# VHH binders against Protein LURP-one-related 7, part 21

Target 1, 182 residues: Protein LURP-one-related 7, of Arabidopsis thaliana (Mouse-ear cress) (q8gwl2)
Amino acid sequence: MADSETPYHPDPEDLRRIPVDLFASKKLPGLSSGDLGFADSSEHLVFILRKSSSSLKSLLDSSGVPLFSISRLHNGVWELHKGDVEKRKDLVLTVKRTSKRFSKTESEVSFAGESSENLVIKGVPFQKSCTIYSQDSIVAQTSLMYKLRQIYVGRSKFRLTIFPGSIDHSLVVAMVAIFLQG
Short names: E, the ipSAE of ESMFold2; O, the ipSAE of OpenDDE; V2, 0.75 times the mean of E and O plus 0.25 times the DockQ between their complexes.

## First folded at step 16 (VHH)

Design v06 (from u06 with Y58W Y104F; framework vhh_8h63_2; at its last fold request DockQ between E and O 0.44; V2 from the best seeds 0.00; counts 0 for: pae E 2.2 > 2)
Fold by OpenDDE, fold request of step 20:
Structure v06 (fold): chain B 182 residues (1-182), chain A 120 residues (1-120)
Amino acid sequence: as target 1 above (182 residues)
Amino acid sequence: ELQLVESGGGLVQAGGSLTVSCAASGFTFDEYAMGWSRQAPGKERELVAGITSGDSTWYADTVKGRFTISRDNAKNTLYLQMNSLKPEDTAMYYCAAESWDIYFGEWDYWGQGTQVTVSG
């Protein structure tokens, strides 16, 4: 069972100060077949992940405008670029697996450019479980589904909580998607 | 066309071991999450084990420590090594695939299954 917390509907003005919940699912209102969607607590679509040719994926806003492209290199490293898969622009970040023990995975995120910010993602991809860390702070976390002291794989959807910070929500969604598929 | 073909099922004595395999074709195997589900007579189908494209694994509590899921991407083959088998493990075992490499409580594709029978 997922956390049965009552959905919180924050005031748009407070979104900068309070955690934001997104719900990821292949079955969302307004979502096209084959896509993966991220919706708010009111089931409004916010982001769309779409599969493209050649093992590429696009991250789109709710209007279908491409924001980023996601790709995997032959060495297993993931790359996020600005723009559509057909018009990829600058590298934004890379995600690399650094450790794996049993079901637990750890990945490192490196931002391109002059940014010195490094993030670490830890979790269990198959369980749709991950936490993004910035040093000692949590950037985002997916909720675990459990019943009677047992953790279960979630059904139909999982919840992503993004905590207040400077990282764009679209990047958080991209990192989570990359990690869970990595 | 995407195909999943299970093999390796059979009759085994309690305490014995068995490995079932799933041959995959018609899709990019190394980009999919794969899994095994089973269905015993008169019971609902249940998830047994799963593995992502990055080899992240998950097991049901009933099989944890006894079963091992693995994949060979070069051979497009999924495996389930079953040790210390019990009569309760008797079921039709199905291979399954998920196209987003994220398991959302259901699989996108299924094989026809292979029967595993454990005698007491």
Scores: ipSAE 0.699, ipTM 0.843, lowest interface PAE 0.7, mean pLDDT 90
Fold by ESMFold2, look of step 18:
Structure v06 (fold): chain B 182 residues (1-182), chain A 120 residues (1-120)
Amino acid sequence: as target 1 above (182 residues)
Amino acid sequence: ELQLVESGGGLVQAGGSLTVSCAASGFTFDEYAMGWSRQAPGKERELVAGITSGDSTWYADTVKGRFTISRDNAKNTLYLQMNSLKPEDTAMYYCAAESWDIYFGEWDYWGQGTQVTVSG
């Protein structure tokens, strides 16, 4: 039979695309003391952020395998490299603070290589307020837990919502971590 | 290991100024989010001012324009400069630190406090 082509219609998975929530906390099952965890709604770790200093951190997967190193240069620019802090590989992106007025901050993300896409991050770092924009679209946004109309006593400290798109979730987590520390 | 010690509190006339300080030992200041909270008798403790490791600041509405938070990383000292003081600023003032350089809404380390009393 020869009807191997169908009219254009969306894949059923497209009809199920929804924003992904991650919950940031210093206290989660399986999280080592001193690390920051990003977990799904079932408290399963997805990413781990491990601090060596305020200027040097590792982003790890749920099994503790290094994905990226995050480092601040002396001029205040942040760099994200593939690999661990001891064997950094490709530069992936940089984050530069472009304005600061009172408590409000803006930063620009520039991707390495041939990509011309820049992202803008806006918010109030101390208030854990962070929104990542690609031109006019929101890529990701943080929110406070009490706005969820749920009780999250001692389990999570803030929520990160990542909207459907092409940006790797691990990169979003790294950008949020860079922005919120100031 | 980690210790926070406030000083500089005292009695001051309404409209006056006062600086409180917080000395730390056992950690490096620029690696932590820090802040000042206060508690008046019979009231809940409230966050007054905060500062990130990157020196972004925040102030409660009741103190904006009157209070300034700052830190000196070389001396591991956090400051709160309080100007135009009012009797309602009377409270025990506590410095606090987060174990991360992001403030998560709960402090991990607290000082013992220093009393500020503003007379009418």
Scores: ipSAE 0.469, ipTM 0.755, lowest interface PAE 2.2, mean pLDDT 83
ESMFold2, look of step 16: ipSAE 0.399; ipTM 0.711
ESMFold2 (binder alone), look of step 16: mean pLDDT 81; pTM 0.813
OpenDDE, look of step 16: ipSAE 0.629; ipTM 0.824
ESMFold2 (binder alone), look of step 18: mean pLDDT 81; pTM 0.813
OpenDDE, look of step 18: ipSAE 0.517; ipTM 0.760
ESMFold2, fold request of step 20: ipSAE 0.429, 0.440, 0.449; ipTM 0.738, 0.737, 0.750
ESMFold2 (binder alone), fold request of step 20: mean pLDDT 81, 81, 81; pTM 0.816, 0.817, 0.815
OpenDDE, fold request of step 20: ipSAE 0.697, 0.642; ipTM 0.843, 0.818

## First folded at step 18 (VHH)

Design w01 (from v06 with I102L; framework vhh_8h63_2; at its last look DockQ between E and O 0.50; V2 from the best seeds 0.00; counts 0 for: pae E 3.1 > 2)
Fold by ESMFold2, look of step 18:
Structure w01 (fold): chain B 182 residues (1-182), chain A 120 residues (1-120)
Amino acid sequence: as target 1 above (182 residues)
Amino acid sequence: ELQLVESGGGLVQAGGSLTVSCAASGFTFDEYAMGWSRQAPGKERELVAGITSGDSTWYADTVKGRFTISRDNAKNTLYLQMNSLKPEDTAMYYCAAESWDLYFGEWDYWGQGTQVTVSG
């Protein structure tokens, strides 16, 4: 139902109202051995996660350009910085686990210099279950595609759905990667 | 190359407790998701418990509340504490590891197993 008395001026968020699906996999065309890829539904790479250690990773774009460094501090808090692990720049956000009950985990995301944009992540990391909330709205959510197929053996994947909003997709991918390790 | 060696299996009375362990060589555990699976005679291997590189845990419903997975990264050792054991828990218990620190539904490394037998 259109409002015939109000001019429609969609902002960029309205033009992005269709959710975006990314598919995480260890085996994708163009993906180097040892990397984790996030691809579109046609298996074209969008982001690459490269591991230096369990506590230090790079998030890259499809061309291999470093976007963020992901690091775990000694106290268990995770930090996301702009740039590569060797050329780390500004702090963007931190992720801290706030509760764990049974298999369920909750973490809080705090943006650097921003007190109003905290996000909450809930799920079961071992089962690749992850939902990112802004207040009571869902920013992104994982789901399993091939749980009952042999594909677990050769081409394990999970789906990440990113809903329309102002949060950069690369930040969502980084937050998911952090959460599923813990 | 990563090697996994289980130990601590044995015969135990129903209602009793037992801890099995898994020693890893060559790599630190904080770079792996790990887990315990079991296989009873004539049945398929089933995942019993798992732990991420960040120490988040998961348990199958049949063992939840009775079993506890844990690890000591300084000793590269994975544990499964089993309490309130039932005859149905009788199985060969295997530890396993995934080379990425996220569990993708398949284990890359397996131990040879340790037998747990729960009697009557």
Scores: ipSAE 0.325, ipTM 0.682, lowest interface PAE 3.1, mean pLDDT 81
Fold by OpenDDE, look of step 18:
Structure w01 (fold): chain B 182 residues (1-182), chain A 120 residues (1-120)
Amino acid sequence: as target 1 above (182 residues)
Amino acid sequence: ELQLVESGGGLVQAGGSLTVSCAASGFTFDEYAMGWSRQAPGKERELVAGITSGDSTWYADTVKGRFTISRDNAKNTLYLQMNSLKPEDTAMYYCAAESWDLYFGEWDYWGQGTQVTVSG
């Protein structure tokens, strides 16, 4: 009897108060081959990133329900839409690269329809290192696990730390995914 | 079947230049992150340079400013231009690919390698 591990649903209130760590890996329990997973510290799958093509991806919850579609336009701009890749609904946000210097990249995030909250993502995509900024505040940060000198953490993972804030964690994951693949 | 075939290796004098190439086949090249790793005798394999599908690049500190990684998606070919070569650069150079266009500290696929020897 495969113990149907109850999908991890963090309490929204808790998410606003305490930083949350997610671990991204291609090798996670319950993750299908070919997918990228984001799991909590207990290795419970939280989000799944599924690839349709280089320019089209789906962000799913732990149950495999599509949350967002990620697409890249010909002009290099990334778009996040609600829903599945086959039935894209409303535009949520766009990500545009504004600077590339050596290994460092900067991108600007613009939200659709809502108040002009502009986010900036800075980092080194190849190293899976980025920081999402809201003005002077840090929204989220990624780091490679092997740099943390944690002997037991396989080289095939990076950590995403989401700091307390109003931005939905799924959006943070989506933005990180977009930035790292850009 | 996915294949990576390196070429261009050889003997070069210190201070010289060499370009190694990697011909890719059997997969959608433009969707993959690619990289070069090298292994010297008696040493561990080390990442030298990497490039994403979006042409974001990374270099090891030991080769930064001397090596240039590039890709030609139309030719399904990865390149490593090596300038100002040093004897310490002597190694088997391997082409590698990652299917998620994300490098997690390991590659999904490897070529057979091409030998680069730098004489002092």
Scores: ipSAE 0.431, ipTM 0.713, lowest interface PAE 1.2, mean pLDDT 89
ESMFold2 (binder alone), look of step 18: mean pLDDT 81; pTM 0.813

Design w02 (from v06 with I102F; framework vhh_8h63_2; at its last fold request DockQ between E and O 0.68; V2 from the best seeds 0.64)
Fold by OpenDDE, fold request of step 20:
Structure w02 (fold): chain B 182 residues (1-182), chain A 120 residues (1-120)
Amino acid sequence: as target 1 above (182 residues)
Amino acid sequence: ELQLVESGGGLVQAGGSLTVSCAASGFTFDEYAMGWSRQAPGKERELVAGITSGDSTWYADTVKGRFTISRDNAKNTLYLQMNSLKPEDTAMYYCAAESWDFYFGEWDYWGQGTQVTVSG
């Protein structure tokens, strides 16, 4: 059995081609009630975000295998660990909010280990809007399928576009989830 | 059972201030995105303000700079401070909750509402 702790790696073809779109929704085929799903354009589940006790969350693959756990420290810093909430292993990354002005927030992502890569996330969490930056390049971006300021809001769904790069898609999903809850 | 109970509504003169509250029970309050919507007579219900579990806020343009949404997780209470009230703010104000910690575009749970009337 493939190591359940191995994060989802994008297909090499996806990295060389156009951006990949995932659609986040609470209503997806095969998704359990209470879960948040990320599906491809064909509505196939790719990732599942599941709530656990004490503000903990698990990021699962489409088969329900835990990939990462999300937790928040008392100082407000978010941590992503490999494995399930019950069996947290190595720290993968941290997310810290660095700015909050009106509806806009900015967070900094730091990867654990020898990686010197730092990312910045900017957006409006309440509006499900965020952009992940690596220096001057965009790693990923959420887009609203419906405008919140309009009286008529469509489906409870938003699109996550992941641009070609080296960052694992599962990590992108985790970062987005962390940022939007902040 | 999840419950949302609004209070604090009433009659206020134009230019005045009012704070409405929402008492939440039956769920882990600090893990939910919350918000306020309002419905004026003959109009559709509209989103007024929202707040994530992490206290990120959002306001409709019509209330921006005048209204403040906040939450007290220790008290399981949501607040909406309304300043510089206008007759156009007259509406039934509803407390709402999202089943997730950020807003997806619709609320999953609603209170019964509290009436706010602003006289000219």
Scores: ipSAE 0.703, ipTM 0.856, lowest interface PAE 0.7, mean pLDDT 90
Fold by ESMFold2, fold request of step 20:
Structure w02 (fold): chain B 182 residues (1-182), chain A 120 residues (1-120)
Amino acid sequence: as target 1 above (182 residues)
Amino acid sequence: ELQLVESGGGLVQAGGSLTVSCAASGFTFDEYAMGWSRQAPGKERELVAGITSGDSTWYADTVKGRFTISRDNAKNTLYLQMNSLKPEDTAMYYCAAESWDFYFGEWDYWGQGTQVTVSG
């Protein structure tokens, strides 16, 4: 049966072979005013980012169910926890800025637990420039495309390309949101 | 409702300095990305400097090294310090804000502008 209640889910084989694009916008079908939406190439919502403050956000699925809470500590480190901002559970990762030189910023992502996977994020936050690296490989990258094949991306939108790999797309979206804020 | 009011413009000689300010009301500064744009006579408005809610900055190449954007969140005031001014910096300077904490490429709120005129 077709899953008409949720946004399009990429085919697993596509995730293994072809990059997946998400399009960030403040204006999308089904998106509440004040939220930031991440949609697939057909404009179906995949993730919703809801801001409580500059230091506290929720990442939601397309149905509005909380996936993660995103919070900034007083020391400037960001934490991602499972669950809603009211019922936070396990720490998933932290993001810490490691370099800021003129307009360029570099941040380090550390996963909770016994993982050796640390990621590095580099870019120019004000220009919506963000590239996430795992060692020498690119995990994800933003771009400011005004037109791409079957999709027209306007001035007030950006594209997030997630390359094939093992990192959950919702975590990538959260990392981008943290980084672009500065 | 958000209001942005620029001040501090005026006439300055080439090589001089000037600081323009933007006072905001109706919201908390640390929630928004902000910036300065300018419009010279007969030209389109251009972005000259920006700052995210987390204080990451950006400058156009034409002003980099001479202009500094900053803000005081306690006073809800955005600043643009302009040093080593040149006649080509003559323009109406507008502050602007984005409704999100990073810049999407279009400003949601604009001030009325303050004129900066550089002579000599």
Scores: ipSAE 0.542, ipTM 0.785, lowest interface PAE 1.7, mean pLDDT 83
ESMFold2, look of step 18: ipSAE 0.392; ipTM 0.681
ESMFold2 (binder alone), look of step 18: mean pLDDT 81; pTM 0.816
OpenDDE, look of step 18: ipSAE 0.509; ipTM 0.750
ESMFold2, fold request of step 20: ipSAE 0.485, 0.511; ipTM 0.763, 0.776
ESMFold2 (binder alone), fold request of step 20: mean pLDDT 81, 81, 81; pTM 0.818, 0.816, 0.817
OpenDDE, fold request of step 20: ipSAE 0.509, 0.630; ipTM 0.769, 0.827

Design w03 (from v06 with S56T; framework vhh_8h63_2; at its last look DockQ between E and O 0.68; V2 from the best seeds 0.00; counts 0 for: pae E 4.5 > 2)
Fold by ESMFold2, look of step 18:
Structure w03 (fold): chain B 182 residues (1-182), chain A 120 residues (1-120)
Amino acid sequence: as target 1 above (182 residues)
Amino acid sequence: ELQLVESGGGLVQAGGSLTVSCAASGFTFDEYAMGWSRQAPGKERELVAGITSGDTTWYADTVKGRFTISRDNAKNTLYLQMNSLKPEDTAMYYCAAESWDIYFGEWDYWGQGTQVTVSG
């Protein structure tokens, strides 16, 4: 035992290849009443979702600084803008529901600017089922916290797994929040 | 002051139908997710049906195809139409509301309940 025979210690760049889990909850340390939080596995807040109305929300960082405003238009399309709900800046993306049949929902995400990439979100919002696709790849996926054989009832939490890739985690959280609202 | 008041419960024969209602006040009704839960004596409260502000519905397997949840935003009223009732449906039925438009499996507000009793 002359050398430390510790297991593999990935360097920082390799750690960025690991999926990231965020846990959504209404009750977390540091979360204000009425907000929804997305926390890491240690219950440290990473993002905060704050409601102004059913059609207007803010996504905030852990310090409460506004990152995006989320708004639903009268035609049912959702828009994500940089900045505060009172001072909206650049349009970042839109989300449009393209199908709602037999409790299944599908939405299309269109990024603003020079991009031909569209994302597709599929799932069942009431069951917290949400998967974000980039063509054939999964960008992110929600998971239930209970065993497969048990009925999941009355729980206030779900897990969001974000797979390694180029999409900003704050954008993933915003898209999930939009999709689950209907 | 947010209030939820159930009504329409009663005694009904097996195979019959009944509608229960929930009158809501003190909040912007159409911005809430709402639902019905029930509790039989000695059992845990269970979610029966839910509806979002966008009218997406969900039903427990035990009532799917027999029960229908609906809402009337002009009257601030939530409904549960119950058909083909069974003795196993006997319970206190509670209206509930979630301050978010997303059902998290927890309800922020509850009514006092209305009793439904199915005989036979």
Scores: ipSAE 0.224, ipTM 0.541, lowest interface PAE 4.5, mean pLDDT 80
Fold by OpenDDE, look of step 18:
Structure w03 (fold): chain B 182 residues (1-182), chain A 120 residues (1-120)
Amino acid sequence: as target 1 above (182 residues)
Amino acid sequence: ELQLVESGGGLVQAGGSLTVSCAASGFTFDEYAMGWSRQAPGKERELVAGITSGDTTWYADTVKGRFTISRDNAKNTLYLQMNSLKPEDTAMYYCAAESWDIYFGEWDYWGQGTQVTVSG
């Protein structure tokens, strides 16, 4: 009897008060082959990224419900829409690469609608290292996993730290996923 | 079936240059992140260089400034230009692919490799 582990649903209010760590990996309990998962410190799945193609992906909650679709336009701009890839609804945000220097990249995030909030993402995709900025404030940061007293740094997983703020965690995950690709 | 076939390996003198190639087939090449890894005798396989579909590149510290990874999507071919070769660069060089277009510390697919030998 596969203990149907209750999907982790953090209280949105609590998430705004303390930093939250998510761990991203292709190898997580309960994760289907081919998917990318984001799990909490207890290895409970929180988000799933499912690939249709390199330019079309779905962000799902832990129950497999589509939250957003991620698509890449021919001009290289990424778009995030509400809903599934088959039924994309409203545009939520766009991500555009603005700089590429060696292994470092920078991207700008523009929110659709009445929001004038602009974010900047900077980092090194191959090192799973990026930081999302809102002006002078840090929204989120990724880093490789380090094991104490080990000779090698595990690169199969990376940590996403989301700092207290108003941005939904699912959007942060989506932005990170977009930035680390391409 | 996905296939990666490396070529261009050989014997070269220290200080010399060599370009290895990887012919890809059986998948949408332009949607994959690609990379080169190498394995020397008695050593672990190590990542040498990587390139995303958007041509973002990464290099190991040991090869920075000497090696250049590139891709030709029209030819479904990955390249590694190696300059200023050193005996320490002697290894079997493997082409690899990752379907998420990002490197997660492992590759999904590997070629059979091409031998590069640098004489001192």
Scores: ipSAE 0.399, ipTM 0.701, lowest interface PAE 1.5, mean pLDDT 88
ESMFold2 (binder alone), look of step 18: mean pLDDT 81; pTM 0.814

Design w04 (from v06 with G105D; framework vhh_8h63_2; at its last look DockQ between E and O 0.43; V2 from the best seeds 0.00; counts 0 for: pae E 4.7 > 2)
Fold by ESMFold2, look of step 18:
Structure w04 (fold): chain B 182 residues (1-182), chain A 120 residues (1-120)
Amino acid sequence: as target 1 above (182 residues)
Amino acid sequence: ELQLVESGGGLVQAGGSLTVSCAASGFTFDEYAMGWSRQAPGKERELVAGITSGDSTWYADTVKGRFTISRDNAKNTLYLQMNSLKPEDTAMYYCAAESWDIYFDEWDYWGQGTQVTVSG
């Protein structure tokens, strides 16, 4: 099964040379009340996360067009499907929590089909700590916005850095959203 | 319209106990993270306890072991049981809710507050 594309399309050379930062916030220009936005460094929306229920969410592009639906089916098991919550299409991946010891949580991402590798997510959700690994390489990592909180009070809560690689950015955002939700 | 209404505040002697409650309406109660914050005169509002939609709890160090947060989904009510109260606990106590379990220090919804005054 082929990887899904996202409406956010950075230049291919940028994807291979430098990390891309997205900033998570509930208060951004153009963001509807109740949504969670992921914006670029200029505060332009790239992705929108919309909640239908605690177990059902949509990941949307900057124009509000559904990309994926996110469903919790079992304790610690989440599914990602193409399409919106009303018209779900193919299964893309699952995320299962595999360990929780003291302050550390681990989850495993399994893609539908065999053209993609398993990923591991490690972190401490309460501290908004999340790192996605492909084997020994870091795919993406969150960090708290201590420096930017002073400048952008009430606008961004954490930064998501996506390192150069082959994983679609919309899938990274979906995996982070799943992992950090309690 | 989402509404949060606190009650149960009052005057209590140091070392005493008090339960405040928050009646919620206009949303699916068990779908939200909820919490209690307080604001003492001349101080900033601070989160004292939180509970996720999956019932995981969190407490500030200043109240851990003395306060207990809980929720009754059948009654759409959030509770804060406060034991071993100290004068420093004197504050307006606010119920708050947000639609995401990802903790933010900027809650989406707030109640009007209920005053707790600890004397002695």
Scores: ipSAE 0.155, ipTM 0.487, lowest interface PAE 4.7, mean pLDDT 80
Fold by OpenDDE, look of step 18:
Structure w04 (fold): chain B 182 residues (1-182), chain A 120 residues (1-120)
Amino acid sequence: as target 1 above (182 residues)
Amino acid sequence: ELQLVESGGGLVQAGGSLTVSCAASGFTFDEYAMGWSRQAPGKERELVAGITSGDSTWYADTVKGRFTISRDNAKNTLYLQMNSLKPEDTAMYYCAAESWDIYFDEWDYWGQGTQVTVSG
């Protein structure tokens, strides 16, 4: 009897008050083979990243409901749309790589619509290390839980820390997912 | 069926150069992170170099500045150019693939390896 673990639904109010840690791994309870999961500190799935086709991914909630589709244009720009890959709705944001120096990458995030908020992502995709900036404020940061010859936590996990702010956590996860593919 | 087939290994003198290749088939190569690991006799397998689907690269300190990892997505082929080879580089070199560009010490697929021997 697969213990139908109740989908984790964090209180939006709580998420805005304290930093939240998510752990990304290919091996998580309840995660289907081939997916990438983001779980909380109690190993409850919060988000699922699923590959659909070439340069097309879906971000799902813990119940498998599509939240966003991620796609890459021929010009290298990433787009995030609401909904499933089969029924993409409104454009939410775009991610454009602006700099690549050795292993370091910088990308700019532009939100669609009335929001003029621009974010910058800086980091080393190979090391799964990046920081999302809103001007001088940190929105989120990733860190490896494992370094060669230094095991802090189980292999194949990196930590995403989302700091208090107005940006939806699902968008943060999407941006991180996009950036790490660069 | 997914396959990784390494080639190009051989005997080379210290200070020499060698390029090993990995032919990939059975999966969408351009969406995978790829890497080279090596295992010397009596030693643990170690990651040598990695390259993401977005062409971001990583090198072990022991090979940095000497080795270059690259990929040709049109040919579904991974390369490792090895320069200034040392006897310490003697090992079986394995090609590996990872589907999510996340952890490069836990690969999803491995090749059978190609032997590189550097004589002093």
Scores: ipSAE 0.238, ipTM 0.596, lowest interface PAE 1.9, mean pLDDT 87
ESMFold2 (binder alone), look of step 18: mean pLDDT 82; pTM 0.824

